# Ledger of designs, part 18: VH-VL binders against Probable ATP-dependent RNA helicase DDX59 (DDX59)

Target 1, 164 residues: Probable ATP-dependent RNA helicase DDX59 (DDX59), of Homo sapiens (Human) (q5t1v6r416to579)
Amino acid sequence: NVRQIILWVEDPAKKKKLFEILNDKKLFKPPVLVFVDCKLGADLLSEAVQKITGLKSISIHSEKSQIERKNILKGLLEGDYEVVVSTGVLGRGLDLISVRLVVNFDMPSSMDEYVHQIGRVGRLGQNGTAITFINNNSKRLFWDIAKRVKPTGSILPPQLLNSP
Below, E stands for the ipSAE of ESMFold2; O stands for the ipSAE of OpenDDE; V2 stands for 0.75 times the mean of E and O plus 0.25 times the DockQ between their complexes.

## First folded at step 6 (VH-VL)

Design v03 (framework fv_becotatug)
Fold by ESMFold2-Fast, scan of step 6:
Structure v03 (fold): chain C 164 residues (1-164), chain A 120 residues (1-120), chain B 107 residues (1-107)
Amino acid sequence: as target 1 above (164 residues)
Amino acid sequence: QVQLQESGPGLVKPSETLSLTCTVSGGSISSYYVHWVRQAPGKGLEWLGVIYYSGSTDYNTPFTSRLTISVDTSKNQFSLKLSSVTAADTAVYYCARGLRYYDWSYFDYWGQGTLVTVSS
Amino acid sequence: EIVLTQSPDFQSVTPKEKVTITCRASQSIGSYIHWYQQKPDQSPKLLIKYASQSFSGIPSRFSGSGSGTDFTLTINSLEAEDAATYYCHQSYSYPYTFGQGTKLEIK
């Protein structure tokens, strides 16, 4: 039950593209998980989301205890937060949690991580959307992304398909 | 591809600190988390702890007061120090690669293991 | 902590037999179970991740199933090289824990 969208987004354009998604009434469906590749990025991006869009946002990363992460995820489900920006370290109980939208702001380093991150969407009989930003930083995964996503009928960026 | 290799003294005296190094080759140390697992002779596997890209750590509860895991990115090395050792700490020690940014990790590659015997 | 109990502890099997190893968790852990093979004096090797997903390069005779508390590793047609100890591992919560192991010996 997951609609997979792959977008070509250069690093300087990622923030603007995320805000466009969060302000799009068709795409924005809370609760939302945004995955990034570093702790400082999670803190800064969650602050920017809250400041610029007005959405209730907070970060999850390795410097927050498992109890803190659990409380944040509970808050996400209860509407205390609309957007959680995470490094992928979410906390226990995730197997009982389903979100409506995942944005992979940074493509994970492996396809296994990708599958697990988008697996937070479409659970419990609920349809959802996973949007992943890619660019040349993810070249080594282009073949694997294409193999995984092509069968779903989703359109792939031309840049990915023309990869050596 | 990625290889992990443990090294350190094979014999440690009771009450001293056991110190091991895991050297990684074939990949960037920042692209994954490293976990430490041990196995006493003839026994099963026991998880000791993990170190994240940030240098943050999580340890198995019996070891929190005497275990330290650290990383040296300039040497591509992870280190494990276990203080106040006893004969019960005699085991093969493994470092293992886990998923970056993810609490719910499998271990795709393991070092060959290094036997540490605690004996006077 | 989450306790994992494997069954059987030991089994002597003939080549080509179907072997099933079970792993039972003391609480629900979703699909956060992984299976490893360990041969004598060797490191563990990942076979199955997230209950049912085969790791790269693993022979198709190995498969996994289950969710919640009950999990199984199946070897559809045992080969001589499959003589090893098999461990389940839960990654649902820290501390990570392993089952006690199942030793398979070939007759």
Scores: ipSAE 0.006, ipTM 0.500, lowest interface PAE 12.3, mean pLDDT 84

Design v04 (framework fv_maftivimab)
Fold by ESMFold2-Fast, scan of step 6:
Structure v04 (fold): chain C 164 residues (1-164), chain A 121 residues (1-121), chain B 106 residues (1-106)
Amino acid sequence: as target 1 above (164 residues)
Amino acid sequence: EVQLVESGGGLVQPGGSLRLSCAASGFTFSSYAMNWVRQAPGKGLEWVSTISYSGGSTYYADSVKGRFTISRDNSKNTLYLQMNSLRAEDTAVYYCAKGLRYYDWSYFDYWGQGTMVTVSS
Amino acid sequence: DIQMTQSPSSLSASVGDRVTITCRASQSISSYLNWYQQKPGKAPKLLIYDASSLQSGVPSRFSGSGSGTDFTLTISSLQPEDFATYYCQQSYSYPTFGQGTRLEIK
């Protein structure tokens, strides 16, 4: 079961909000997957997580082989890494990986990607949380987000509900 | 090598309009937030506006909100600033500046040479 | 907006000197502070980000420290090319800059 939390987070506030989540003892439950929309972002954000929070962090993206990605995710599940920052490509290829917390730092470009990303949470009898940052960059998906998330009982940000 | 080249500055009368352009090269333009930062003659730096990597979110300093519009064309690697209802207080060198990381728009790691905008009667 | 105040507004120093420039935020900004160098007629150059991280290509004589509201930029042994205006800038909220510190030859 996945608890879906949608937060309105402007681009300049995303890094601060991520570190607040990782430092919040009620929200932070390793292993953690953070999803971003580009390779450079995955590399730089995973480095920032390690430097600022001291958590063991590494990136996953399309330039890493299938076996390399499997080894990193094995390390995440076994405690060699606490946070993995990944592009959306991971969400489709490795359906059996389960984590306690997903943070969508960037809202994916489609609802299919969103569903695949949050599907890494709460499998195999565990409850989990998926936190997704949205702002006007995702306005074309607001109706689809509301349609998908509203039935779960989660509270949606008023900015999403009031946007044209 | 990252390069940012501004153009479009000049002399305008109060109430007039100008459009600034910034041509970017040497990095994946569509992956980074872009910024305009200005500096009045003999004064310090003032952030003017930011646009997200996709163009979906824009932010403005209170001093320019409602008068200036930031935009970008990722297919042309070009950033724009449309300046309307110009005031004498808008006189400054306008710099195009790149965000350090796509999520750290306000870390200005590369800057253009600047283009001078003079608003005078 | 968060106000940034630098001290001093100007200082004179000699090559080889240890120079310190301070920056104060009107509210806590954690470690979200950047330092820039600007030479006359040139665009600013990023020196330090996140209070203490040295930007690639910047000489090791530059260092930053601080957190919360009080921050310091230090140049351990001043070189001729370091005479410039230095600006602090917070990245905690919408970006605001200090007024600048002009470093001049004694």
Scores: ipSAE 0.007, ipTM 0.538, lowest interface PAE 10.1, mean pLDDT 85

Design v05 (framework fv_zilovertamab)
Fold by ESMFold2-Fast, scan of step 6:
Structure v05 (fold): chain C 164 residues (1-164), chain A 121 residues (1-121), chain B 107 residues (1-107)
Amino acid sequence: as target 1 above (164 residues)
Amino acid sequence: QVQLQESGPGLVKPSQTLSLTCTVSGYTFTSYYIHWVRQAPGQGLEWMGSINPSGGSTSYNQKFKDRLTISKDTSKNQVVLTMTNMDPVDTATYYCARGLRYYDWSYFDYWGHGTLVTVSS
Amino acid sequence: DIVMTQTPLSLPVTPGEPASISCRASQSVSSYLAWYQQKPGQAPRLLIYDASNRATGIPPRFSGSGYGTDFTLTINNIESEDAAYYFCQQYSSYPYTFGEGTKVEIK
């Protein structure tokens, strides 16, 4: 029970679009999970979120120690973080977190991964939204995205629908 | 060490097509954007376009409408700039530069040495 | 296109003095602004990104400030090796645009 929104967002426009989403009172329900495809991306985007929006943000990726992950989990449960930027592998305990908003800043490399990421939304019977940014980097998945998302009634970007 | 190196012709005749290659080393090619920036003699810097080497998506300055193409060859760690219908006003030093992949940050942390392209008869 | 205007275009300074260069955008670029140094015959070198973050290896005498349309690059205790052109760049909107450049000359 997740509202799936697919947006056409070129790579240079992604950061601005994320900030617009985080400043949208109807969409912003902390903590927000933001998924990116590399560790450096998680660290830098998390820092940018804090500096630009003032929101309490933290990154999670494979180079975070078990102790750091445990402390992040504790902080999330206590409301200390509003935005979490992750490479998709949250680790022990953190993968049990459910949220009301997921942003796939980078489209996952497979539909199985996509389903896993958006599955973090809407646990405990709450309404939730998953917003995924796509562009030509994901053209190999356009058919699979359309096949999955069209039946939900969600509007797809014209660039995806008109792709050869 | 991170290195970017431009190569290509130093002289192009009007109406011909320019082809420049940027070869990179010292980092993972697909982890960073490559941009092309030019500088005409006695003038400022002008952003031309970029490519994401991971997926091949491109962005272009609208000024070059349909005459600019940027492509990549991952096996050679190369990005190629192709520009058709060259004009004397296109005389400039052409740079390739490395940018971040996942943000609005098209700031450039490493640059090639630049290659001067003169367009004349 | 967003127009970037730098002032002054020429800045003679004495070693040990502070120097400031202004960059003004024709519309808001938030914090998406970088500063570059270019010495004769060389490629530009990144100094500052996101308006105020110093790039790796850049000495602390260089600092950036500003948000929206008005930005400043400050060089405290200027040294002889700082003689160069300095350019601002916005990356908020396509096409990315640069200022005209400021030539810093050591007296």
Scores: ipSAE 0.006, ipTM 0.520, lowest interface PAE 11.2, mean pLDDT 84

## First folded at step 9 (VH-VL; framework fv_zilovertamab)

Design w1 (from u01 with light chain R91Y; at its last look DockQ between E and O 0.04; V2 from the best seeds 0.00; counts 0 for: pae E 15.2 > 2, placed apart)
Fold by ESMFold2, look of step 9:
Structure w1 (fold): chain C 164 residues (1-164), chain A 121 residues (1-121), chain B 107 residues (1-107)
Amino acid sequence: as target 1 above (164 residues)
Amino acid sequence: QVQLQESGPGLVKPSQTLSLTCTVSGYTFTDYWIHWVRQAPGQGLEWMGIINPSGGYTSYAQKFKDRLTISKDTSKNQVVLTMTNMDPVDTATYYCARLDFDFSGEYFDYWGHGTLVTVSS
Amino acid sequence: DIVMTQTPLSLPVTPGEPASISCRASQSVSRYLAWYQQKPGQAPRLLIYDASNRATGIPPRFSGSGYGTDFTLTINNIESEDAAYYFCQQYSDYPLTFGEGTKVEIK
């Protein structure tokens, strides 16, 4: 199964929290897939990861071909890249990969996308972790997040539980 | 049963355009990428290009970029190779092959039977 | 492009004895190398993937080894049916590239 961790992180603190996760020996288990929206741009965040952590990082987004995406994801699984930053749900190639850690840097706009993104974690013989950053900008999904995660026994942030 | 089958002319005259069809069956056409690979008589294999049938994305080896087009017809479960300005050096057996993407990589589990194309006056 | 170089290009063999074919890549391909067998008039047949994993239905006398740039296909207890053309293929990076091939024939 996927271990789902939900963290309350305001937008200005998201980069710092990501770098803390990538430096945490208990949480960081390459290969890592990071999902973002267009606000920060996958390219900019990937560049920041490389500069701050020294990890091999690259981005995937809609302007890259399916072949380029497959090559990047293959390199992620081979260790040529330790971190890949992706914008949203990509084509068929992404559906077939499995990684050790997923970070939803930005909460997706629907629970269907959330389920797809965390589904990139863990094969039967390998356990995986999905970490998701939320704040008030994802308030529309708080009910659905609580409904999905609370039964798993994972600790939910108080700001989620105490929201109107 | 998964099957790929090439079809097309066995003989093409120099400077003419070749059109080959790869018809697939036994799986969902849009789920896998299809490559074209050729083999001159008595020689090794040469990768030509690839198509993603779900979106129509294509990429070609640099050698063929100016005269090769790979296209699809989803209603017929077909991929079509079109190559202009054929030359006797292009005489080869042409294969279509399916890419089986998984965790381990990209290797060709399913090949067509191949079709020999001879370019001669 | 990653150049794949096979040695030897022709390999006469004696039934019952082992034989080996070398494949060298111009840069590292990690474990992402496949071996194919091709008999006259037939499409290639996958033997080995990921350098050392035997494909379904391939007899145990076929084995692969190597990592990075140097790879070997070994055929133990050569049988007359093993006379064929053998080639390697890297799938580490695009474009996908193939070795020149090795013709194995019974002498």
Scores: ipSAE 0.006, ipTM 0.447, lowest interface PAE 15.2, mean pLDDT 81
Fold by OpenDDE, look of step 9:
Structure w1 (fold): chain C 164 residues (1-164), chain A 121 residues (1-121), chain B 107 residues (1-107)
Amino acid sequence: as target 1 above (164 residues)
Amino acid sequence: QVQLQESGPGLVKPSQTLSLTCTVSGYTFTDYWIHWVRQAPGQGLEWMGIINPSGGYTSYAQKFKDRLTISKDTSKNQVVLTMTNMDPVDTATYYCARLDFDFSGEYFDYWGHGTLVTVSS
Amino acid sequence: DIVMTQTPLSLPVTPGEPASISCRASQSVSRYLAWYQQKPGQAPRLLIYDASNRATGIPPRFSGSGYGTDFTLTINNIESEDAAYYFCQQYSDYPLTFGEGTKVEIK
C-alpha cells in the first residue's frame, strides 16, 4: 500500500521543500530514497542534505563503480545511510524492503518510471509514502498523473487539475 | 572572502608528470566539490574532473582517466591535480573552480585565476 | 559524452543592438545548462544557470532560454564591455562538457 502525494513545486523551491519533508516527523521514515534526473545534481543534493539536515546521505548513479553502488545499497539496507539520492539506476529486481519514503525530487520521465520508483515502498504489506514534485516542466504527464492518483483519493494540486 | 588559487610549475617537459595545487580559503573546505578545467591557448574550456573533499570521491573525463588523479589534503585545504605523460598538446591554462548551489537554490561560481602550464622540451 | 554545439562561433555586434547565441546539445540536458562569459586574461564568469536564471550581479540585459536540447543566450542592448567569449555548459551528465565558445566583438 503506497500513499501518493503530489506537490506543485517550482524548481528553485525544490531543495527547500525536500528539507522540510526530511524534517517532518510524520513523513520522514529512514531510509529515504530521493530520485533526481541529474548525476551531478544527485551528488550536490546529497551533500546539501547532510549539511542542512545533519542526516547521513549518499548519492548513487551510474558514474559510480558497481562496487561502490553495491556498497551504498548494502549500507542503505543496514541503516548506514538515512537518505540516498539516486538517479534511475536502481534495477527493477532490487529489493529495498526497508524503504518507507520515496521522494521524486524530479518528475520521472514516464509513467512506467514513476510506477517503478514509487514501487520501492509499500512492499510485503508494509505501508509506504511516495511524494512527487511536479511543475510546468512535466506538462506532458499531467493527465497521466491525475488519472493514476485521483482514484486513490489523494489531493492533487490545483495547477495540475486546471491544466489543459 | 572565498578564494581559490592554483599553483605549480609553469613549465613541464614532455613525458613528465604535472602536479598542480588548488588552495582554497574563506569557507569550510569539505563543504563544496572542486572542479578542474583547462583551456588551451586560444581554445575553448575543457572539463577535466571533480572531487568531493569530503571523502575524496572523484570523477574524471574519459579522456584523462588513464593519467589524471585528483586528490585532497584536508589539513592544508588543498586539492591536487596530478597528470602523467604530459605532451605539448596539454599546454593550457588550468583552473580549479567551486561550482555549487546554496541553500536558497542559487548557483554560485568561484574560480581561481588559472595557471599557465607549458609543455616543451 | 554530450556534445555541445554553439552557433555562431564569431558574432560582430553594433552597440545598442541585441546579440543571440545558440547552443545545441547532442541529447537532452533538461534545464541543466549554464552560460559563461570570459574576457581575455580572466577566468570564466557565470552568467546564467539552469537555462534561464541569471547569476547574482548579472545585468538584466543578459537572458537565457531553452529546455532539452536547444538553448539561447540573448544580450539585449549590447555594450562595449560585453566584448568577450561566451560558453555554454551542460551539467546534466558526466563528464561536464562545454560548447566551442562564441567570440562577441563590438563594431
Scores: ipSAE 0.798, ipTM 0.918, lowest interface PAE 0.6, mean pLDDT 94
ESMFold2 (binder alone), look of step 9: mean pLDDT 89; pTM 0.897

Design w2 (from u01 with heavy chain E106Y; at its last fold request DockQ between E and O 0.59; V2 from the best seeds 0.00; counts 0 for: pae E 2.9 > 2)
Fold by ESMFold2, fold request of step 12:
Structure w2 (fold): chain C 164 residues (1-164), chain A 121 residues (1-121), chain B 107 residues (1-107)
Amino acid sequence: as target 1 above (164 residues)
Amino acid sequence: QVQLQESGPGLVKPSQTLSLTCTVSGYTFTDYWIHWVRQAPGQGLEWMGIINPSGGYTSYAQKFKDRLTISKDTSKNQVVLTMTNMDPVDTATYYCARLDFDFSGYYFDYWGHGTLVTVSS
Amino acid sequence: DIVMTQTPLSLPVTPGEPASISCRASQSVSRYLAWYQQKPGQAPRLLIYDASNRATGIPPRFSGSGYGTDFTLTINNIESEDAAYYFCQQRSDYPLTFGEGTKVEIK
């Protein structure tokens, strides 16, 4: 249903990898949802995306007003934003949004949230891709990631497979 | 080189409005976010709020939301803190600091010297 | 608001020996934790950002570790100029709260 790609990306390399994904003509299918693990990080990353790629980007998280979040979501559906950077799905109104590309810039803290985040792709009969950046900071979830992703046939990073 | 400097009144009466200015130099004003932090005499640091000078986006600590406004004046390279209904408990040194970054992360490395504001009758 | 609890609040130290300060967050802040030093009459000085990255110009005797809710600042080979207040700050969630501070004193 959804292609789950797991990439080993150290924190200093994450922004460069995201920009490569957003500039890849075969992979980039706007709008793109990018998930991060902190609110300030969402604000800063959306600004960096706009400056570096020129794509219309905005952040969404719980410190934005409910009216502002609704307007952002409406703009996303109407094509006003090519990239939306969010701290999560539930409580942000993203649970009803369907896209063709999700990037988990930061691995979520639980597999339940991971499932919610990748579940934004592949609805409405469309195929979709979820790309997740991992490194040693997400070590606690390596076994759960492997268990979820291995049946899909996706190649897992050797650093994850060789982790003690 | 990079410099931030707070300025404003040293003494404010209760119920009055405080206006503090953070003037920056040595870098492009709109490229870096600025936050305000205060410190009561002999006490710890208290985060007040932050502004993105590029678009004017702000976020405030909940305890200050009803009284605090952080704004910008791009023509003067300034961020302005405005706080209404001052109270003696607001006596503190007020700092502005710049949010910097590198490939490893984000951090507040450049701070102003601070300005002491005393709230007293 | 995420509460940052520092222990100890007062830390007498002997030059040449190591010292450690703990910072505990009321919920996970991932790696988004900074440490500052502050001497009387001065603005805070950044020591460590994002848990373990030493800021430019900070002596190697300062190191940081931790992830999630529990973080430690370690000062190896305490020097007399290390007497100061030390604060942690999280940047995971607004407001970007600080710990209460730890006063490090030469005993």
Scores: ipSAE 0.500, ipTM 0.829, lowest interface PAE 2.9, mean pLDDT 89
Fold by OpenDDE, fold request of step 12:
Structure w2 (fold): chain C 164 residues (1-164), chain A 121 residues (1-121), chain B 107 residues (1-107)
Amino acid sequence: as target 1 above (164 residues)
Amino acid sequence: QVQLQESGPGLVKPSQTLSLTCTVSGYTFTDYWIHWVRQAPGQGLEWMGIINPSGGYTSYAQKFKDRLTISKDTSKNQVVLTMTNMDPVDTATYYCARLDFDFSGYYFDYWGHGTLVTVSS
Amino acid sequence: DIVMTQTPLSLPVTPGEPASISCRASQSVSRYLAWYQQKPGQAPRLLIYDASNRATGIPPRFSGSGYGTDFTLTINNIESEDAAYYFCQQRSDYPLTFGEGTKVEIK
């Protein structure tokens, strides 16, 4: 079962919000997957996470070699990394059993991708949490997000509900 | 004060290897990634590659992958650009730059003054 | 690679008038668009980052707008000191890429 949390977060405030989440003992369950929409962003954000939170963080994206990506994933599974900042490079067949928290730092481009990303948690009967940052730049998906999350009983941001 | 400074030969012969050094100061060397950007005379800016001084991870533009290597020397706070088989078309001003967000969340750019490299016989 | 296309490449402007430069990306770069100013003999200088945020020390007459593929740099009340080349740059994907540059000249 995946607990879905939708947070209205303006782009300039996303990093700060992420750090708050990672410092929240109730939310932070390592290892954490943070999904972003650009490779350099993943690299820079991972560095920022390390510097600000002290957590061991690494980025993963398709610009990195396959060997490097495999090593990163291995490290994730072995507990070497507390945070992995990823673009959408993680294959559907990848079973990240240990992941209990997913943060969609950037809203996925589609609901299929959204479902795929949040599906990284809550596997094999385990409980997981998926936190998604949303703002007007994701207006295209407001209806679909609301439709999916409302039935779960999760509170939606008023900005999302008031969108025409 | 954050400072980046490029240094190296201003003249390289065709087919020779260019080596440029970017010396950084005024901050913790390993805290920020370093870009290399070049600009041919009278032309636009061209991104070449990037390095994470912490660990040495690099990414290159495809155009340069076969002959460009960016490395770091942590003990000297230096990033080194090595490019083989130089050609007159590679004549350009070469910049190293730090382009990143500070800890306060603001995006800052720090550029070296650039160093002109002329490839000529 | 993401291709950045600037228009116009040359822009003569009368002092006091506004200047507008367009930058189009071959694919969406989201908000990851920056504008740089470069004067002869100098390194580029960041003006705008993330499409619409002015860099520190940049006067308010400079503004950026856009999202996805179409972006605009606007210089209101152009001053003589604004004569320079202006470049857009995307950091949405590797490799980072720049526009061709726009030469702003003061009439």
Scores: ipSAE 0.879, ipTM 0.944, lowest interface PAE 0.5, mean pLDDT 94
ESMFold2, look of step 9: ipSAE 0.478; ipTM 0.810
ESMFold2 (binder alone), look of step 9: mean pLDDT 88; pTM 0.872
OpenDDE, look of step 9: ipSAE 0.871; ipTM 0.939
ESMFold2, fold request of step 12: ipSAE 0.485, 0.483; ipTM 0.825, 0.790
ESMFold2 (binder alone), fold request of step 12: mean pLDDT 88, 88, 88; pTM 0.878, 0.878, 0.884
OpenDDE, fold request of step 12: ipSAE 0.869, 0.879; ipTM 0.935, 0.949

